# Ledger of designs, part 33: VH-VL binders against o60147

Target 1, 175 residues: o60147
Amino acid sequence: MLEKNKYLYIFRHIQTNQVLLSQGNVLKKTALFQLPYPLQKPVAPNGMRPAKLRKDHWVPLLKVEFPNESMFQSVFMQLLNYRKYRSVQPLTSDLLKLPIPVRRRKIMRQEVPNTIADLADILNKEKFPENSVRLQLSDKSDSEYADWPPSVQIDSEEIKLSRGFREKTTVDEAR

## First folded at step 1 (VH-VL)

Design d2 (framework fv_tocilizumab)
Fold by ESMFold2-Fast, scan of step 1:
Structure d2 (fold): chain C 175 residues (1-175), chain A 119 residues (1-119), chain B 107 residues (1-107)
Amino acid sequence: as target 1 above (175 residues)
Amino acid sequence: QVQLQESGPGLVRPSQTLSLTCTVSGYSITSDYAWSWVRQPPGRGLEWIGYISYSGSTTYNPSLKSRVTMLRDTSKNQFSLRLSSVTAADTAVYYCARLYEDSGYHDYWGQGSLVTVSS
Amino acid sequence: DIQMTQSPSSLSASVGDRVTITCRASQDISSYLNWYQQKPGKAPKLLIYYTSRLHSGVPSRFSGSGSGTDFTFTISSLQPEDIATYYCQQGDTLPYTFGQGTKVEIK
């Protein structure tokens, strides 16, 4: 649970590039409430409920290790606030001229660079100790979407998992 | 369940402004979706007029844009249509409806209000 | 504007018959096509959205298929209460546009 409380796991959708934030290495259905565009029309009339989570459609984008739970919670909540802020901003006139499906695909595609930029912005505003925040990416080139503060150490090893952050254990290897 | 109801004058004189209000119950117009107007001249097909989103952004059919205004009254959970400089061609049943912008469909409709443009 | 053309404009069928209506878009609309049922003097009712997804409470005898520019709407076994005018509508590009309607009547 300590590991879980100091790690931020970020997933991206394999087709849409929409991003989900998670406190654990496995996505929960409730994470779908982060999406501005639902994967399909909500079927329950008692409010905006998410569609079923298809875990095999989400792959690791990056993993962030914080020095403690307090710093993790601060950054995690700020990222959620940035995402909410972006979802309510007026669209540019160029986007408004596009057909709705094309416009939404373009907006969704930008979630990966936007999330990475927002993470870097938050970390630049916080005064964390040098090399105290560790960042591991599935594709190291994604780090180029932002300028990182001295508090961030980027791992030389990329995440090599195609589905989630789960890894085979020694027990699984024996099977 | 979500319900929509149109209200406003059934007769409008040529050159005047057609004004209709849609009252929504069972759902807040500021929560999600867009709120749309669609019309149907007697014996003819459907024509989309425009919508106002949950955030207040408006989008109008280019064929009507110079004459159309849509507004929200969030305290009454209502949205309205104003169509200026009306002619006999604007005689139609006017429907308000909830629009899901992702797929562009209208899932709940008012019963419609017939507006006749005549002297 | 995207033009939506339905075929046929009207049809007559017997109860229990399979009824098929087609809708053609003047340009690619991907899967952003919706189907509505309208009975005389009533508001349109959503039956199918996003080409093939059945709206809640709509009987399973109604179905939709297609993509791009060509779409079909099917009633597998026509019931008396299905007598109505059916409209397709594209949700891809503003302004939203409807087909001219297909009137379904009993022989």
Scores: ipSAE 0.000, ipTM 0.473, lowest interface PAE 14.3, mean pLDDT 81

Design d20 (framework fv_tocilizumab)
Fold by ESMFold2-Fast, scan of step 1:
Structure d20 (fold): chain C 175 residues (1-175), chain A 118 residues (1-118), chain B 107 residues (1-107)
Amino acid sequence: as target 1 above (175 residues)
Amino acid sequence: QVQLQESGPGLVRPSQTLSLTCTVSGYSITSDYAWSWVRQPPGRGLEWIGYISYSGSTTYNPSLKSRVTMLRDTSKNQFSLRLSSVTAADTAVYYCAREYGDYGFDYWGQGSLVTVSS
Amino acid sequence: DIQMTQSPSSLSASVGDRVTITCRASQDISSYLNWYQQKPGKAPKLLIYYTSRLHSGVPSRFSGSGSGTDFTFTISSLQPEDIATYYCQQGDTLPYTFGQGTKVEIK
């Protein structure tokens, strides 16, 4: 088989605006480790079960195409590091004044603009060849959260939310 | 081809720590998936111990979580299991496996028998 | 934890027979059920994932069906190389849990 370009698939939660990164076009339950809460919660006395991945609650945000694995790996690892760094920073005094539920909702809502800004920052830092990275967004206005380097091409066609990243998925494609 | 291979001592004394390493070839443990340990006591069924994700996050079976630690060595493409305070009940074949999310465990090591005895 | 119960615990059948194994979950697991084959002295091998999807390289005589709490695994025409213990496993909720296994032998 011929070698194919590498893709990073970025999803957002339809209610909370939280973001998950995926190397495949289908979210795996291990992606939930990117969220600030543990996947496995103690069983509640009332019989409530731990949270699980609800694939129907996540929609495409952005698809990033890289011409080779080296560029993909560099950007993907840096995005994970940026997210980890953000998770351990002290909260601002303005956020600390808010009740906990309101505070958490505001933090979650910022994940989309933060992820887009982080991606742009990484791509600006790396100085990749002109037009070597292609972005396809579900909503082109989300590209306005950042200034993009010359290495980036923004696809004129948006990802259709009804189709997701792909109509059909298989284990072989997620590998 | 993705291959997993367990290594480590096959005999552990009661109260000591069981330590096993899984070496992965053909795929980077930091690229995707979660990497799991599953054990099987002689003549019995399978028990999931826990996993470490491609990002380094860990989740352990609640029945074992106070005794389990999983670590990774990204330079060697390895992940390891440490199980403390072992007893005879921990005697089992220990497998490492790649966890493919909803799709189960698609690649397994050959298994390493660990016997807990004096 | 979700308990997985397999039936039968063992069976003996002739080459060419249709073999059916069932797996019952103690609570709804939707379709997040996988089936494994384990031969003596070897690691388990994934045969079927997500209730009914055949894993790469697995012969078409193996199939799965079901949803919710009741699941079935079928070998349409038993072959000598199919002698093994078969396990179901739920992937819905952590911790992952396995059935107790069904030993398949040829009579």
Scores: ipSAE 0.000, ipTM 0.468, lowest interface PAE 16.6, mean pLDDT 81

Design d21 (framework fv_tocilizumab)
Fold by ESMFold2-Fast, scan of step 1:
Structure d21 (fold): chain C 175 residues (1-175), chain A 121 residues (1-121), chain B 107 residues (1-107)
Amino acid sequence: as target 1 above (175 residues)
Amino acid sequence: QVQLQESGPGLVRPSQTLSLTCTVSGYSITSDYAWSWVRQPPGRGLEWIGYISYSGSTTYNPSLKSRVTMLRDTSKNQFSLRLSSVTAADTAVYYCARVEYDFWSGPFDYWGQGSLVTVSS
Amino acid sequence: DIQMTQSPSSLSASVGDRVTITCRASQDISSYLNWYQQKPGKAPKLLIYYTSRLHSGVPSRFSGSGSGTDFTFTISSLQPEDIATYYCQQGDTLPYTFGQGTKVEIK
């Protein structure tokens, strides 16, 4: 069960480190339009087909809890705008000197630190109440990519090693 | 800044070989991308001829493959087009261009100014 | 070879008008489509790559959309400097192929 638009779910690709943002704990195929490089070139007998979302290839990176829906929407839209802005910037001369496969791997790998830095920048710009925004990371060391404002509290518990942000079934019981 | 510049004879006789060179500045042709030739007959559309990759691999349009050769001169940062057995149908503006040939949509992002080659009939 | 068909072949519009050009591929090309602007006597200039991505320095009035076989290119508010021939190009399958072009003129 998802609470009404208070959570931002951030996913990381297990091989490429590319990042997808989601309003829900389950990725929708339309999230793939966030990617500047397709995960793989899809091949069909008569040409190309649209890429398919493989949910098992995306793991949790970060979950952000906001105190209300309006703050969630503001930050989510700003992150999408930062991401779009990065995708249309000219490549640096250093990157352009690298072979295409090496360059793409470096750019894709940077999406994790870039997304975390962008999130922190947005939260530093917005003056939210102290300890009002909760971050829970899959790897707490990823928080070191940025300096966080007083509005942010980083959860001591990491997200467990599950693929996606799937809920426990109601039939599961503790032993 | 990446710049491409075509050079070569603007007039070629029928049955001869059309030869053009593209000089690239601001980027090494051996570093990445593919380096391509595209032509445009007067008043008509664009036709891709072929490319030579940063590693020296060539790929040619099947419609022209039997007549096309592309070579690199890495010491001069140049690549060249040779089109044999020309006819009046080969009269066109010839452009060299850089193409992102692998992971993306194959965009041609930098172009030379074009060189008009007339095949006298 | 994949055939690219543009519509219309030519159009006349007024400054400030919304202009739409369509491009149809004979086979599914996913999103592997680019758009170019060519002014008289000049080389083509890349405007949009991978269906909808603006090339560096291209004004925001230009946009692209579509997938599979049907694609559109839009100028939201036509400017005098936009008078040109526009080409689509597929990068899905070699050989690369271009549409026949759409000539945009001012009334």
Scores: ipSAE 0.000, ipTM 0.480, lowest interface PAE 12.8, mean pLDDT 82

Design d22 (framework fv_tocilizumab)
Fold by ESMFold2-Fast, scan of step 1:
Structure d22 (fold): chain C 175 residues (1-175), chain A 120 residues (1-120), chain B 107 residues (1-107)
Amino acid sequence: as target 1 above (175 residues)
Amino acid sequence: QVQLQESGPGLVRPSQTLSLTCTVSGYSITSDYAWSWVRQPPGRGLEWIGYISYSGSTTYNPSLKSRVTMLRDTSKNQFSLRLSSVTAADTAVYYCARTDYYGSGYFDYWGQGSLVTVSS
Amino acid sequence: DIQMTQSPSSLSASVGDRVTITCRASQDISSYLNWYQQKPGKAPKLLIYYTSRLHSGVPSRFSGSGSGTDFTFTISSLQPEDIATYYCQQGDTLPYTFGQGTKVEIK
């Protein structure tokens, strides 16, 4: 309420596996501008149709807690820059050989491992204090996409994120 | 190119059902988009009646929902409007249109319009 | 329902003039706002979608801007063929709603 934001909320699309970054636990329509490919089928020859935000199609991937707002802002901005850099890179010859719809699906599917790897790369470079950054994942196996620095503490496999970035234990899930 | 064309009676008596059909060419109504009906009383503005999606789901304007039915004939690439219990207030030019229901809700292709007069 | 109010209801301008029409939504519609041109006896024609994106084949003299509740449509240099009624339309929330229209005439 009175606290400045120190949390990064990362969402995953249930069908495409595209990733959205957010400063809050509820997505705003403007977050869709992060997407290089629209969620709806493109039918206009010289343009993309704007995507409509379907909040029920976006689920928690990862929640990151930073010790302060300054560290949050630094990492958030760097992560957005990594994402922008990836979107303008030339496609590899292997990708160019694929039909456009297959190519796009393969690129979109890689956003989860790429986002995890980018986050870890940033945190490894920043040299934050030991155990100062907390990671909570919906699926702990996603943490295996990267090697994490000593600054990171990852919640146990018994604690998982549910919708709305709520914490659930495996015992709660069984109920 | 995509083309839409309305057809149906131009005169309907009060209390009867207004029935119009939209024939679509150049695009399959089951492929994508939603398919709308929009009306315009003479000298007045535009009112959205409802749409039927490429999957067959319908959504109607709450102001007309109790009187409106939309359906598809996928073999003829057509969709239709039925508006029951008509009154003089339903006199309007009726347009069919293709709707980008997932994006900004725009209507990019329109039929020419069919004037329906409700009169005894 | 979201109410769309256009201003002015009508205007007269000379060929070559810059024409501006405004549209106000009764609640936040983000950028889900579209603009149409309608000539007498004809169906409406989409000009601009998603606030500022020009539809295919539409002349570059037409433009749109705005966000939230306040939107603007501009014709940078009015041509004789631009004489028509212009409508805004919100696509944020069902039911879709239109402004009352702005009639553009040559003085």
Scores: ipSAE 0.000, ipTM 0.468, lowest interface PAE 16.3, mean pLDDT 82

Design d23 (framework fv_tocilizumab)
Fold by ESMFold2-Fast, scan of step 1:
Structure d23 (fold): chain C 175 residues (1-175), chain A 119 residues (1-119), chain B 107 residues (1-107)
Amino acid sequence: as target 1 above (175 residues)
Amino acid sequence: QVQLQESGPGLVRPSQTLSLTCTVSGYSITSDYAWSWVRQPPGRGLEWIGYISYSGSTTYNPSLKSRVTMLRDTSKNQFSLRLSSVTAADTAVYYCARDHGYSYEFDYWGQGSLVTVSS
Amino acid sequence: DIQMTQSPSSLSASVGDRVTITCRASQDISSYLNWYQQKPGKAPKLLIYYTSRLHSGVPSRFSGSGSGTDFTFTISSLQPEDIATYYCQQGDTLPYTFGQGTKVEIK
C-alpha cells in the first residue's frame, strides 16, 4: 500500500476556523463539500463545479500518522461520521436566540476544538498499540482540547503555520 | 433511521409542470448533505436531475437546467422538484435520495414515484 | 460530462459463481466511484462507495477495486437474491453520471 495512505492532514480556515480533512498534504477543491456552512456556494454560478478553493486561506491544524492504511481509513471515516452527526444535532436554545450569521460564525469557530475532541474520542475507543499514532500540531496548546490515549505520541516539533504541510527543502532555505 | 418518501401526481399532461415532494424523516435536510432527485425512464438507466444542499444552494444537470427548480420547506423537512414543459420523454420513475456522502454516493433513497406524461 | 461505460451489459451465471463487472470512466475520477444494486420495481441500493468500501449491512461477498479510470465490482459467490441490475456512479465531477447498468441473471 502507499505511504501517503497512512497520513491524515487536517486544515483550518484562517478566518472562520472551519476544518477540512484530507488524505493528501494539499487540499482538493472537492474537500469544500465537507463544510456544513460553505464559505461560498458549493457550485459556481452558471457552472457545475464546486466553488473555487482558496488554498492560501487554509492552514495546517494537525497531521496524524497511522501505522497502516487500515487504521487510517477507520479513523478518517469515523471523523467524517462524527462531523455529520454533529450537524444533525438540534441547536441549543442559546444558539437559536442568535441571528443566523452570528449563530453560524459561533458554530464554525467550534470546529477546531470539536475535531480535536472527536479525534481523541475515536483513538480512545480504538485499541491501538502504545505510541503507534504520531500527532503533530501547528499549535500544541490545541492538544489540551482532549485527553489522549497511550497509543498517541505528540510530536514536540510544531508545524509552521505559514508553510503548510509541504516540507521545507535546503533550496527553499537558501532563498 | 433516515427515510425518504416521494409524493405527487402520477400523471402529468404534456407542456405542464411535473411537481414532486420528498418528505425526509430521521434527519434534518438543513443540517448536512445534499438532497437529490434521480430519474429512470422505463427500461433505461439512471439520470441525476439535480440537488439542493443543506444550505439551500441548488445545482442542476445541464441537460435539464432550463426546466428544473428545487425548493425546500424547512418547517416540514421536505424538498421538492418542479420540471416544466414536460414531454413523453420525461416519463420515468422519480427517486429522491441523499447525496454528498464520503464519495458523493447516494446512501438513502425513496421508494420512487412513477410519473407518466400523457394526454 | 464524464461517460461511464459498464461491461458486460448483461450476464447469466450459476449460483456460487464468481461474477465480475467492470466500469470505465472517460477521464480520471480518482477513487470516487460507487456501486448500486437495483432489483425490479425497487429503488437502487448502495453496496460499495469510494471504490472498495462496503456500505453498512452489505454482505462480504461484494467487493470493489480499481482507481483512475478502470474499476471492477465482484460477487465472489453469486446467490439467488443477487439477481439484479448493477450500476456504477462517479462522484468526482458534476454532473454525477451513472453507467448504463449490468443485468445479472441466473441460468
Scores: ipSAE 0.000, ipTM 0.473, lowest interface PAE 15.5, mean pLDDT 81

Design d24 (framework fv_tocilizumab)
Fold by ESMFold2-Fast, scan of step 1:
Structure d24 (fold): chain C 175 residues (1-175), chain A 118 residues (1-118), chain B 107 residues (1-107)
Amino acid sequence: as target 1 above (175 residues)
Amino acid sequence: QVQLQESGPGLVRPSQTLSLTCTVSGYSITSDYAWSWVRQPPGRGLEWIGYISYSGSTTYNPSLKSRVTMLRDTSKNQFSLRLSSVTAADTAVYYCARESWGDAFDIWGQGSLVTVSS
Amino acid sequence: DIQMTQSPSSLSASVGDRVTITCRASQDISSYLNWYQQKPGKAPKLLIYYTSRLHSGVPSRFSGSGSGTDFTFTISSLQPEDIATYYCQQGDTLPYTFGQGTKVEIK
């Protein structure tokens, strides 16, 4: 029994760079509630068809280790609130100058830098002990999207995409 | 209030260049939005020609891209359309319009009829 | 280019009737669908943007719904001043494209 809800697992979509947050190291279908879903005209009587969660399309972005479950819950809820807040803000003038397909791709791709910036903002607002929050990234350059408080320690080892957030696989042991 | 007004020759000869200017009042074209041209041949539907953004970036309908140029005159708060090598098929009412949220056209000029004829 | 098809091309209804116009996109356009009203000799007027959002000053009898490829525009109680041609327009993909229009007349 390793996990006690003190880890936040952040995934990004391999093509779109949209972000999903997870309390576990494997995405659940309920994570799709984080993405906006417009009402879809029914194809059949039960025809509300949310996008299917395809695990192969989501790769690790960032793993956050908190000292306890209380801190995890606080940060996780605040991140969800930040994402909801962003979804209702008007488009900036910079975005309006772009063609729609480019604008859409840019908005989706900005979820990675936005999520990282939001995480740092939340951690800067909270008074956590020095070096109590540990970040492990798939690409350490993504840490440059934000200024981190003294409570954060960034791991020198990157998450290997072939492994995902799983601790060990036969692939890892085979070299 | 924000108002858009088209101006330019109402008659253009085949093979010449159609030139129209949109004068914007009540809002600076360099502050925000994209500024578009849309045309409508008599008795037909609407066709988007292109836009110029507040920063000067242009995007044109691929069907017209080889013949279209859009420019800004920031000192006069105007943007213009030049359509080269015109034919009778280019006869239409030309509207300038502001492109806003939802990529919708929320403010339109009154329209200027341009007839391509010898 | 995305083709926008409106149905019907024209309709006649009585004052007070519910009028429904449909618009179909040849490809998924999410919710980037706008509706315009055009009276003879006038520029189009934006009524609804983003599928269902009423433009400022537009009467509440106008509404829109749909997503993806199938969209509807409704006038809940037709008034004499609503006689016009109505156009849908997709804002999802360049170039922006319009439906062919639906002419609404009173019987």
Scores: ipSAE 0.000, ipTM 0.462, lowest interface PAE 16.4, mean pLDDT 81

Design d25 (framework fv_tocilizumab)
Fold by ESMFold2-Fast, scan of step 1:
Structure d25 (fold): chain C 175 residues (1-175), chain A 118 residues (1-118), chain B 107 residues (1-107)
Amino acid sequence: as target 1 above (175 residues)
Amino acid sequence: QVQLQESGPGLVRPSQTLSLTCTVSGYSITSDYAWSWVRQPPGRGLEWIGYISYSGSTTYNPSLKSRVTMLRDTSKNQFSLRLSSVTAADTAVYYCARDRDYEYFDYWGQGSLVTVSS
Amino acid sequence: DIQMTQSPSSLSASVGDRVTITCRASQDISSYLNWYQQKPGKAPKLLIYYTSRLHSGVPSRFSGSGSGTDFTFTISSLQPEDIATYYCQQGDTLPYTFGQGTKVEIK
């Protein structure tokens, strides 16, 4: 049964460390639109969006349970805005000195620490009730990328995905 | 200067667990990169076993995944490999290596020969 | 898994000779190919990363080229200290995979 969603799932690419946000426990092909598409420009971070969603390349990074859908939507939208903001910032001089492929890989690899820090910043700003937000991490050491507010409780439970997520390595476009 | 050094028993009995530790000097394993194990059976090529990232997340070669565990001891700047249910086919020199940018191995330990024999 | 095939499996050459080794991937790996040198009894040493970039401290006689599925490693003037087995490795897709190695001997 379809229910109003109060869960945010964040996935990371096993090799590149790129991050995808999901409004449920299944990654859909449309999530790829969160990633930059190449414009064939020498200085732009291009080549960062895969052509197909290969589910075997993405693993859960973290899961956040909110008390209600409204809080979920607020945090989800803010997190997307933070990611957009980061994508338009000028590159540092250190990154500009690197060849484009090496530069792209470094930028992609930083998406995990950046996303975790952004999530914590949003939760610190929102002033949710104490222990109202449940955070589950696939790797608890990733919590060390940020200082968490009193509203967040870090959970020891394993992140559970739907059967369909791990069953197929092909593009998921319909469901 | 970054240095990696393997340590652990050189002889393991069939069906037991192979356990090796990599001690890293000159760089913190929690600062960046991934930290890998690679093995080389006598007379054969190199096989990647898995890595543990600077954040502690692990990825294992599917051919070995059911038998492999990698762990960190951040206070000692070490990471370790456990390979369960070993057979003669697991006899190899085991190397630890720094996996830079999830692409290539820029520093390697000297290797530790592990023989699986009764 | 991506299969990496090296050619030749072994070669013998004279000091000063140009040595060429090729590496073929079973699928497109873009430029994520690395080359390692392994001397007898020692650990592999990184020579070249990302197809053509020379690792720090590696002599300029070593070079690499290629893209996609076909890659080449060259020693422009073979030296006695270059006797070793050379391995290619793809870093495009997990699991990482290595070629079977090319043994370089001096005549």
Scores: ipSAE 0.000, ipTM 0.470, lowest interface PAE 14.9, mean pLDDT 81

Design d26 (framework fv_tocilizumab)
Fold by ESMFold2-Fast, scan of step 1:
Structure d26 (fold): chain C 175 residues (1-175), chain A 119 residues (1-119), chain B 107 residues (1-107)
Amino acid sequence: as target 1 above (175 residues)
Amino acid sequence: QVQLQESGPGLVRPSQTLSLTCTVSGYSITSDYAWSWVRQPPGRGLEWIGYISYSGSTTYNPSLKSRVTMLRDTSKNQFSLRLSSVTAADTAVYYCARAEYSGSYWDYWGQGSLVTVSS
Amino acid sequence: DIQMTQSPSSLSASVGDRVTITCRASQDISSYLNWYQQKPGKAPKLLIYYTSRLHSGVPSRFSGSGSGTDFTFTISSLQPEDIATYYCQQGDTLPYTFGQGTKVEIK
């Protein structure tokens, strides 16, 4: 895909609800470096190879279409920055009282609502044209984690989880 | 301290639904891990059926996917297996087991429950 | 699906012998290979995970090595309580698959 990079693909982990951001409709192994809590050991047992990406364990959360590549880059970089910012914030006293495994699980479960809220915050801050940003969700109820600006149009059609972000060809091929 | 125990009918008629429950003690099924079913026909090897994660997400072996359903009863700390349209080929010892993150390996197993499918 | 093939299917050895079992994957599974011991009438018991990591409480005579498609499981000095069937299992790709098992008997 050489046309224009104006789509942001957001995936969630089926077990942990951790979130991965992607510039393409298929996850690459390097996306795992976005995770503060690895799903698997970060180094192979011999220490020589990186952890393997389990593509079948990640499902679409939402797809964002931007009016142009520069706006895509701006929002994508800001979203990564928001995620880094969250990772260094002081933990609440309530979280500090929990055992480490329970604490990490609670934090991981919040990545979906946090990512959606962060995206909405960035889009509210930017002054994009009305209906210029298109959102397509796997579960439309997830849009209720935030208030969206007039620049955002939410598609009535949901993403089919069984197909991921994959497109059908015009050739009339069977699924 | 973590224990898993299977329960359910040991005899099922062909074409009916096989139903088993796994009772977990010493750990909450909603806290972490994936909770899995694995079967073993008499004198044969092991076959993974599927799992249900601590969050309730299910993943099934494609060979059985059309016939398998897994559910949780969080108030009883149990998860269950339903396998529809059974045949003699489904005769096996059924194990429930706890899978470490992503289901990569199983560290605690139930004792196993033999289910015989016979006419 | 990834096919897992174990060799040999069965073996007989004397107490104190070194026993080696191999496991071959039909495609690259990196280091996501686990080994289980199953005694007659019992559930499988995890011995080794991630190719070479010994599970808690498992005796040090058990070890594992390998990567990619070829893996080895070794019992350095066979004991009477080690009579069992041993299974390898790949945790790399869904569906998870097991080898056919290797039956270990004492002479």
Scores: ipSAE 0.000, ipTM 0.464, lowest interface PAE 18.2, mean pLDDT 80

